# VHH binders against q9y6x5: the designs that were tried, part 72

Target 1, 379 residues: q9y6x5
Amino acid sequence: LPPKLLLVSFDGFRADYLKNYEFPHLQNFIKEGVLVEHVKNVFITKTFPNHYSIVTGLYEESHGIVANSMYDAVTKKHFSDSNDKDPFWWNEAVPIWVTNQLQENRSSAAAMWPGTDVPIHDTISSYFMNYNSSVSFEERLNNITMWLNNSNPPVTFATLYWEEPDASGHKYGPEDKENMSRVLKKIDDLIGDLVQRLKMLGLWENLNVIITSDHGMTQCSQDRLINLDSCIDHSYYTLIDLSPVAAILPKINRTEVYNKLKNCSPHMNVYLKEDIPNRFYYQHNDRIQPIILVADEGWTIVLNESSQKLGDHGYDNSLPSMHPFLAAHGPAFHKGYKHSTINIVDIYPMMCHILGLKPHPNNGTFGHTKCLLVDQWCI

## First folded at step 3 (VHH)

Design i33 (framework vhh_5j56_2)
Fold by ESMFold2-Fast, scan of step 3:
Structure i33 (fold): chain B 379 residues (1-379), chain A 127 residues (1-127)
Amino acid sequence: as target 1 above (379 residues)
Amino acid sequence: QVQLVESGGGLVQPGGSLRLSCVASGFTFSGSDYYAIGWFRQAPGKEREGLSSISGSSGGSTSYSDSVKGRFTISRDNAKNTVYLQMNSLKPEDTAVYYCAADEYIRGSSYFTYDYWGQGTQVTVSS
């Protein structure tokens, strides 16, 4: 009986939503499982970087997915949400589904987790869905449960990704209690559907399930804009990424660009690459541009225009508003245990332990998650 | 291919009402919880203004700009693949070309960008 794990992500699920809204289905899941109240994600606090950190246990500078928009000066390649299927971008790390397939000749299954529809080190998830936001949660769940229950060699690692509450968090902002209440209730109902489906299929008692997220969300405003065009003319640089972390590639001397930017706004920190704070672990990769701008929480960097979004993420990873949570249930996990904080890179070595896989070198610390596990001593 | 067609515009007296319709083809509202439909307007020589949006297969998420909140109501009819904007208590300041637009949320998107636009329908509020 090989151990099995389903890893579920609800994009943009801020940890403190659990305290401000009712989640009857998630609370029932937690009651017989474990809860980590805050997961300290990696910088920058964006979707692709943090999803890849969860499955590699690496900081962004080490796994190479350093933003949702990237540029490589050597190859002149661009990465974006519409151009994310080139293996070049993903090949600086080995994600857990690749390790799972290669170490024990097991199968992996994926419903739209970032990277799972890309061959990485010539290995693609055994079963996968090409990314398509139009596919319902129900259809993703149906495919994952079918593959978990009816595969040879057996699926031992499965992933399920859902775009909410990130989409609504951007559109309405996390302080819109009416709209966020509706969205979060729907997510709780989806969690209820997930648990019920696993029970009906006889999977629930023997499957380890992790429910987590990549980041949180903070409130933005038309009153908190940084107009980059007021700081510097577009002819002096190429913009690789804009907000809330701007990636600047100078077209003139780097020091001249830096001097035009460094005192432009009291709500933005400007760093030469070598001066980026060590605590970010965001420096040692060629895809990190020569100058980065980091906006203060709730501030949006714009190019002489208003911002359409009322919520955003990408900010300093020390901010509680940027933190997701982690809940888990299954034979590997204690029942009714609550833990305060782990690092998002700690999830990978924990998952490797549960699956009996040898982890690749990583930035996680297994000791941080051992109190969650029934086969470990918590001291 | 996604296509959007607006209708229901016209001339109306101050205090009057209009219902705008936006018929979509090339996708279905029941198939995606994250396909958002928005109503926008633009008066001559002015920037385009967002007014209202609806998202989710059940119409579970709606938003309104402060200028129209309480006067305008967005709704959908999934069977007809149509989104409506009910406009009440119309003012001369509401005179503009009204557009519907569709946005499909994609993971990793930095902005909510409306990628598909209708041709617009003229609304004139005049005495």
Scores: ipSAE 0.015, ipTM 0.437, lowest interface PAE 6.7, mean pLDDT 89

Design i34 (framework vhh_5j56_2)
Fold by ESMFold2-Fast, scan of step 3:
Structure i34 (fold): chain B 379 residues (1-379), chain A 127 residues (1-127)
Amino acid sequence: as target 1 above (379 residues)
Amino acid sequence: QVQLVESGGGLVQPGGSLRLSCVASGFTFSGSRYYAIGWFRQAPGKEREGLSSISGSSGGSTSYSDSVKGRFTISRDNAKNTVYLQMNSLKPEDTAVYYCAAGEYIRGSSYFTYDYWGQGTQVTVSS
């Protein structure tokens, strides 16, 4: 029987939530599967960049989704609100569902994973749902399981995306134990529903399931604001993205803009594009602006206004608060194995191996995930 | 054109109950455009206070401020494009103009703010 894989993302699921809250359904899933305690995501630690890195195995500078708001200086196109269906933005990489459909004559199914409602290299997911935040988790799950059981060619790769706990993380902040406890309990119940549905449909024993996320969350405050208007006048630049990583397009000499910004706040770093730290892998793409501002953890960049966010992400990817986890269960995975850390780009070559696909060139290292897999040798 | 219209305010005795309604026009709660609807109030000479919200995803996650938790309940009827605030055990300090507001959660932008506001409905709790 051909191998099958369901990839599930709970947006903004910070890794240390697993240690601070009770997850009976997720812990039962892990007991008979594997847990990676920390996944080191790509910079910037934002939703669209990291979701695309999971399915391409590439750093943001290589796959081209470098932020949730982007400007391409060569074509003069603007990407805003990250719901742009112009294939131009997505065509710098080949996501796994495209490879699955073209390489193996198999189908893919998608419940709202970023990019799956866009034709990429003239290929769209065989079955997909247009993004709609009002559609319940149960409806997304019903469609995915229907497609997994009732498709020709067979669906071998399926994705399921859910907005929580990101939305609540922004609204309440991760330190609001009472509200976050309720939100995370509901997510655990959804994981229980997912497992039960797969068991009832006879899918559970033969399906590989990965549960992961794109980033974490950190606490913000009205006491930790950087007012960009106190640093520089609006006439000197165009703002492409604001917080916590500001993307600055100078209207005057770049060095002059840099000099006005470089010592404005002790709580942000100011980089000329060529001086962005190599460890970020955030430099070699026309969509990365000439000057980047990076706020310190928990600090919000604003334009002479207050911020209603009590939680945010986008910060330095070395911060544990920005890290998600990965849990997996199925015939490809060991049972009861814990692993400390992998890179988010490592997920793609692992998934290609499970599905028997030849990966496109990527930034992941298959060796980092070998110990999770029953058909591999690890030391 | 996005518009929110509040109704159901009025004069009530301490310990009484009121149900506020917020009807949306120019968008639907079943769409992905507006993730959350919130209730706010403003009393004379005071700052605007957030009270409760309900999201557009998976039957709606709800939240409440400490001042109203256990007394107020938020709910929605997507078929009627309406969000309700059931207010029980009303106190004189609940006297205020009550506003509903619509917030858009853009999945990719990590930006959530209440951009659209109703005109308000007066609630007076007095003997």
Scores: ipSAE 0.023, ipTM 0.384, lowest interface PAE 4.8, mean pLDDT 88

Design i35 (framework vhh_5j56_2)
Fold by ESMFold2-Fast, scan of step 3:
Structure i35 (fold): chain B 379 residues (1-379), chain A 127 residues (1-127)
Amino acid sequence: as target 1 above (379 residues)
Amino acid sequence: QVQLVESGGGLVQPGGSLRLSCVASGFTFSGSDYYAIGWFRQAPGKEREGLSSITRSSGGSTSYSDSVKGRFTISRDNAKNTVYLQMNSLKPEDTAVYYCAAGEYIRGSSYFTYDYWGQGTQVTVSS
């Protein structure tokens, strides 16, 4: 009886890949559903921040996951790859799976979406997998479809996360057509497998499916490096995050550190926290460090070393190269409709509407997604 | 430059145990935050399956596929530059070529690619 939604993320799926490569399975999905050609993500354009923005509808300064590496000066806690499971970091917002379980008598399921293996406000997804990069897409899909079909009380919200094409985007760069073609063809085949599995299990006709991503990818080069060690000595600061957005915690006077950095490179902007541009919505959180460095697109900040990265993200969220797409199919969505642009924070209130949940206060605008939905009048 | 060599495979009866070793050269397990080591297997006619991974951080973050959870244990010995996979309660369906692979972390998150692979070691569980 209640509506069901599966939210799928392919990490680092740049919107422009859809125009430059063939996706027969994804195109079949879109033909009977909707496509949003560009999703304007939040700053900084990184994995953990944007995945949490999708499920909370909040800017990073509001939900508290402001980077992939964070430091809290009051508690002296560190957030990183090896320390991402402390609820402290996630408790500044309420993700949709928590709302789904607490607001209605419903279950949620998760295959490795960032945050879903952490109890948030003392609530964890009813069914979940601990993050493990070695687990296949097929195993993640098998668990999600089992939970969607056989759970009691029924699973109404499910998430599925996959690391590609982000990993290959970093390794090869988005301009490597031969390698990216093979990677993207495999992703399209996984989308085909997903649709086929849902059809075989009798889920396809009654399930709303959203396929999206957290950010894009841009080409990097050994010719575009900013050596931070040429600007300032390590004794003057603690480095919280490096590239392409560096988070600097001064060990001496903040103004003195700022003055050493501000004219160091023509390809990097240096901001005191209070001077970060308002359009970034990246200022009002204690986890945002006193000085932030923002590299220009395709430039990498390094510490007196060469970089082997051929692709990266984290750059200005106004750059089309940083934008993902959104495709959706199901009873809530129109068929064969294409939309130009939404904000990534708009996904949350749309999903709440589909599931019949009251959204927590958020930065999204429901009106931006109305034209995608069959039960809404599109002006 | 990075080389991985697996050893410890062989023939074992159902219910038996084996310990696989993966020795690395060209890098050290205690040096870089960007390296993780994973164990994979591939049985005849099947796709390669990920089994377990361990990170280089102190104490090491470990993960396991549901098919091996509770039976297999991954560990590291930084002094020997070696990662182990202790396999207990082996079943005929565990028969496969086992590979170790070294991956680099992307942006220092849990998301990484396995770029360096060993040649594999055969494990055969027969009744």
Scores: ipSAE 0.013, ipTM 0.265, lowest interface PAE 8.1, mean pLDDT 88

Design i4 (framework vhh_5j56_2)
Fold by ESMFold2-Fast, scan of step 3:
Structure i4 (fold): chain B 379 residues (1-379), chain A 127 residues (1-127)
Amino acid sequence: as target 1 above (379 residues)
Amino acid sequence: QVQLVESGGGLVQPGGSLRLSCVASGFTFSGSDYYAIGWFRQAPGKEREGLSSISGSSGGSTSYSDSVKGRFTISRDNAKNTVYLQMNSLKPEDTAVYYCAAGEYIWGSSYFTYDYWGQGTQVTVSS
């Protein structure tokens, strides 16, 4: 009876979508499981950083995936999608699938979760799909369920990643009721397909399933732009990342670049690296640049251009609009329990407990998730 | 201000080749991996479709639609601030106006937010 866990992410699923739209399939899942209404993600509230925090239990400064675009000051390497498969970027932490494969004679399976197609500490997920956005949810689900049923050593940890509702959130904005209603209904239908597939294959009764997300989404506008070219000439710095958190590498004196930027816009905070608020846990890594710009919610940083983007994320992780939710069902979880908030880093030690794995040192607190679990006393 | 200018379109016979160029002015993509450059086309009576994209400062990740995979190749020359689309084995159904666009690359998504669009260049494949 090795415990089994399937971790599912719907990218950009803002927590309050659950209150503003109907999700009959997700609601049936929650009725016999648990719901965490808000998950406080890590800063910056972007896809790569938060997906890696879920599976490592670490803040970005500790796991090293500090943005979707990065520069490492020590090695002089640049991270982009052209080198996302370089283990260098991922080796500052040990994700749960690596721990799962190394501590016991167990297999892991992955359908597109960030990092699962990269050998990390010389270990790659036992079964995986190379990232390809054109592959349907149905094909990803078919592969995951096949691997869960037909593997030796047994697959005990599986991941499934889906790009929506993030793509539509960017295109339409989260306040576009008509378009978001259509998109979210499609996602609820996919959740229904997931549950039905697991039931038909005899997996449902004995499988722990977590449905979560990496971040939310906020409404943007062409009326809320911050033009960096109005503040500073691009010859003074190298731009490592732009919006809504800009990562600035000065080509001249850091203080001079800071002084040109600090009063540029009332809708942007400008930090020297050592002045970044401690609550962000975004300071102690060579991949965090000397100057960081943080736009206010709904504001977009641009270079003398308009933006077509109607929704975005990456903003302050204290903002409810940046928070995803977590729902779970299975033998490890209580039935019909609702919890208000956990930290995204708390998911990792909870998953390690469910799988019987010894967690690597992490920033999560197991006590925060105790009340979700049947084998724990929460008082 | 930023402008994208396409060139290299024209009339070609089936089986022929064309190389489209997209020159960016007022902005550079060198050293900024958050921006992707994509090629799109629109044929009469059809919706605009994405064909290919390239991201990263050194011509990193590339993607292609199934309709052009194996026939079209995207590349960039950062020194010239130019992106190219090499089109081989052209078919009559490739006849369209071709657009260059630049915008934010959203990792993990098939959707790109494109902030800059060129005016388009006509490609006609006929005998």
Scores: ipSAE 0.000, ipTM 0.284, lowest interface PAE 14.5, mean pLDDT 87

Design i5 (framework vhh_5j56_2)
Fold by ESMFold2-Fast, scan of step 3:
Structure i5 (fold): chain B 379 residues (1-379), chain A 127 residues (1-127)
Amino acid sequence: as target 1 above (379 residues)
Amino acid sequence: QVQLVESGGGLVQPGGSLRLSCVASGFTFSGSDYYAIGWFRQAPGKEREGLSSISGSSGGSTSYSDSVKGRFTISRDNAKNTVYLQMNSLKPEDTAVYYCAAGEYIWDSSYFTYDYWGQGTQVTVSS
């Protein structure tokens, strides 16, 4: 029987929530499994980019999902994070469910993970749900566990995505202890439901389960706004993405637009594409615009208006507030082991190892995750 | 301060066409994928319903309710900071007050409610 893996994401689950709130169900999961306290995500620290990095092991410049809003200057195509199912955006990489289905006779299942309702390299997840934020966690869980237990050929890789605590992090901000406490308690209860369902179906002891997230969250404020309209007139550029990383497509000379922006705010860095710091690995893709603005943590770029959000992400990936965690349980994993840090791109080669798949070339390092695995040496 | 002003409503016969305009001030449509502009209507004795939305940075992504899909077209003119709703093949059941609204939606935060509303413009489709 081939090994099985369920990958679960709770969007926007900041790593230090684990230290500031009680998670009895998650704590029981970790006690008999492994915890990575911080996962260093890729830049920009946004949902679509980081979810695709988890399943490809690639930096955003390499997999092509460089933001939640994109423009491709070569093809003149626009991508929005709401309803764009054009495979063009996803075809610069091969996600793990595609690899799983193309190597030997295996099936994949997906409940809402970004990209799983799109055919990528002419391959769509064997079982999937079209993305719909209104579908309950229980319905997603019911479908995924049914597919894991009753599929033929067997589902060996499954994904489950949930929008919280990201939605509440944006609405209330991560420092709102009362509201965040309620949301995080609900998430812990959902983890309890997941474990109980897997136990009831006889899957728990033989299934590898990873619980992770794509990014964290930082507190924003009406006192920390950067008004882009005070720097430059709208007629000089097209705005491809706004905050906290603005993607600027000049309508006039690029140098003139750069000169208008470069000293506009002490709380924003302005980069010509070729001058973007190498450590971001955010330069070598046609979907990265000629000028990129990067706001300082907790600062929001606006267009002569009030901010709509009390929390946000997308900031520098060196910031601990942007980091998620990873917890895992199953026959591939040690019990009661805690690890400090891995890179988010390291998850893909680890998952390929667990499933016995040959990974596509990627930016992850398998050695970084060896300490988590029972069949590997941790030196 | 964000303001939305609708215009273009009026009386039209069944099968006719109208183009509604929504002019925004206090924010811009160009390059603002974090913001959606939507058209809503409220008919007598009914709840307010969503009809169409537009988001995105230059061409935008668009959505339509089943009741208007194929008959109504939403578009934007970023230079004029204006969103249009072209209404074709109008029916008596399209009679309502039409509102434009601006709000933030992004996939990774689910949907925020539309926070800024225009005053509305009356559309009457009569026999």
Scores: ipSAE 0.000, ipTM 0.144, lowest interface PAE 19.4, mean pLDDT 87

Design i6 (framework vhh_5j56_2)
Fold by ESMFold2-Fast, scan of step 3:
Structure i6 (fold): chain B 379 residues (1-379), chain A 127 residues (1-127)
Amino acid sequence: as target 1 above (379 residues)
Amino acid sequence: QVQLVESGGGLVQPGGSLRLSCVASGFTFSGSDYYAIGWFRQAPGKEREGLSSISGSSGGSTSYSDSVKGRFTISRDNAKNTVYLQMNSLKPEDTAVYYCAAGEYIYGSSYFTYDYWGQGTQVTVSS
């Protein structure tokens, strides 16, 4: 009866990987669907913030997941990406699965998408898996497809998250063509498995499927380190987040901390909170710290030690290396259409339209995605 | 009151040609009112598919879906307030009800919604 949508994320899938490697299964998916070549994500270009922006249509300062590690100055709470399930962090926005369950007699299903194992506004995804990185893609796919076929009320919105190619991007760096080729071929094979499973179960022709990602990846080096201990003694501040965007909570006068940092490295910009560039939309939230350090692309901020990361993300969202892509297939989407660019916050109002949901106020623009949809047309 | 009327449909053999016409009333393509016109089709039991669009004057900006590019041509006659779809090399797969639709141009944007629809004209491609 109602339209159905499966939203799939491959963490850290940089847009230009599509031009530098072969993806036969993904290309077959795109041939009868749509491709958006670049998705401009939100700042900071990190996993939790951007995954929550996809499903809320909001900038990070508005939805409240402003980093993978956070401190809330009003409540004095600390957030870590190590399995923190406190609803407090997620309650500043309403994600699409909550809206789907509350506006209609429908169910949502989730395999590992950030926030889906947390009750948000007292509502948790109808079917979900507690986050565990050891669970295979096959098991996640098996659960999602089982829930899509066997649920009452029916599952109309489902999410599927996979940690690659982000983990390998960090370990090897995106310029390691041998290792990245192997990883990306494996991901393409998983896309083939996904399509085959949906066809086998009779879901393929009537299900809308979006394949996207949260950010890209850039090459790092032991030759591009910024040592904070050479700038300022650690006794003067509390470090909330380190790299490539450092969140600094001063223990002394803010101006004194700022003055010690502002000229420390030519490869780092130092901002008082009120001076953070407006284009970042990263200022109006209690979880954004009084001083923010932003490293230049490929530079790593460290505390008197080496970094093991050969690739990283979190950098300026204007950088093409930070951009993912979006591909989609299904009854809502045109066939064989290519679009150049959308904003990551535009995905939410598009998904609401497909599902017949009234979107919460958001930062996306429905007009940016109209060309992708069969019930719309742009010239 | 905006109204669109399609004509020119019918039965043709594979490899044949048809020209569809869409006559607009209640507005004009010249003067203060501006509309983009698109052609869509819907085959029995299938979703509606966009085929082609035209904006501007005397065959200005045009677009085509991959399924019809090279076989179909859209054009307009502003004096007759009419948009045409010339369909060549017709295939059985082209059998559908064909609709024209009009949408208001949104200043400074390439995006708009088709808010006015014709009643459709049947095209059947068979022997």
Scores: ipSAE 0.000, ipTM 0.095, lowest interface PAE 24.7, mean pLDDT 86

Design i7 (framework vhh_5j56_2)
Fold by ESMFold2-Fast, scan of step 3:
Structure i7 (fold): chain B 379 residues (1-379), chain A 127 residues (1-127)
Amino acid sequence: as target 1 above (379 residues)
Amino acid sequence: QVQLVESGGGLVQPGGSLRLSCVASGFTFSGSDYYAIGWFRQAPGKEREGLSSISGSSGGSTSYSDSVKGRFTISRDNAKNTVYLQMNSLKPEDTAVYYCAAGEYVRGSSYFTYDYWGQGTQVTVSS
């Protein structure tokens, strides 16, 4: 039987939530598996970019999903929440489910992972659910487990996505211990449901399960706003993305727009595209705009209005508040092993190894994940 | 199809009280944490301001802006699919058109998108 892998994402699960709240079900999962305490995600630290980096092993400039709102200067196309189904946006990389289906005569299954309801290089996940936030975790889990047990060719790679704790993190902020405790307890209960369902169906012993996330969350405030309208008139530019990384497309001379913005706020860095720090790996793509504004942690860029967000993400990927974790259990993984840090792009080559797939060229380093795996020698 | 109808606005003296009602149809606010109803206001010459919200989950979580915390209370009646805003110790600066809005979380938006809005109800605090 070929190896099987279920990849689960809880959107916006900040790594240090594990130290500040109790997770009895997740702790039992970790006790018999592995934990990576911090995953250094890619810049910008947003949902669509990081979910696609997990399954391609590529920086955003290489896979082409560079933000949750994008403009492609070559084709003049716009990407948004309502327009994420155009294959054009996803075709700059080959995600693992496509590789799984093409290399090994195997099936893939997906419950709501970004990109899985889109044909990429004319290949869509063998089984998938169209994105709909109203569909319960239980229904997503029921479909995934049905497909894992009842498919030909066999489903060997499956994904499961859940929107919490991101939605509540934005609404309440990560420092609202009362509301976040309630939300995180619910997530832990869902993890318990997941494990119990897999055990009841006879999948648990032979299935590799990864639980991870795309980013963390930081506290925002009405006292930490950057009003862009105070520095530049809106007629000078088109706004492609706003906060905390603003993507600016100038309508006039680029240098003039840059000069109006460069000293606008002490809590925001302004970059011409060619001056974006190399450590971000956020420069070599036509979807990255000519001027990028990067707010300091906890600061929100606004257009002459208040912000109701009490939490946000998208900030510098060196910030621990932006980091998720990774936990895994299954025949490929050691039992009771803790690792400090990996890069989010390292997940892809590790998953390819577990599934016996040849990875496409990627930015991950397999050596960073070797100590997690039973068939690898880390000493 | 979501429809929201506000009522309970009017003229009140400083220090007085009003209770606003928002009746929702086509929307089950007792659903998941992804659903929320919020109260907003807009005063002449000012931006629209969020005041309070209540989630659609059982035992729904509430939030308040600093300008109304301790004076305003949001509550719901699940049987009537109605959300209330109890406004106490009203001040002249509370004068505005008050709106209720319903929305759902969508990934990539960074918060709830309030796509459904009522027509608004005028609140005037004046002697």
Scores: ipSAE 0.017, ipTM 0.447, lowest interface PAE 5.7, mean pLDDT 89

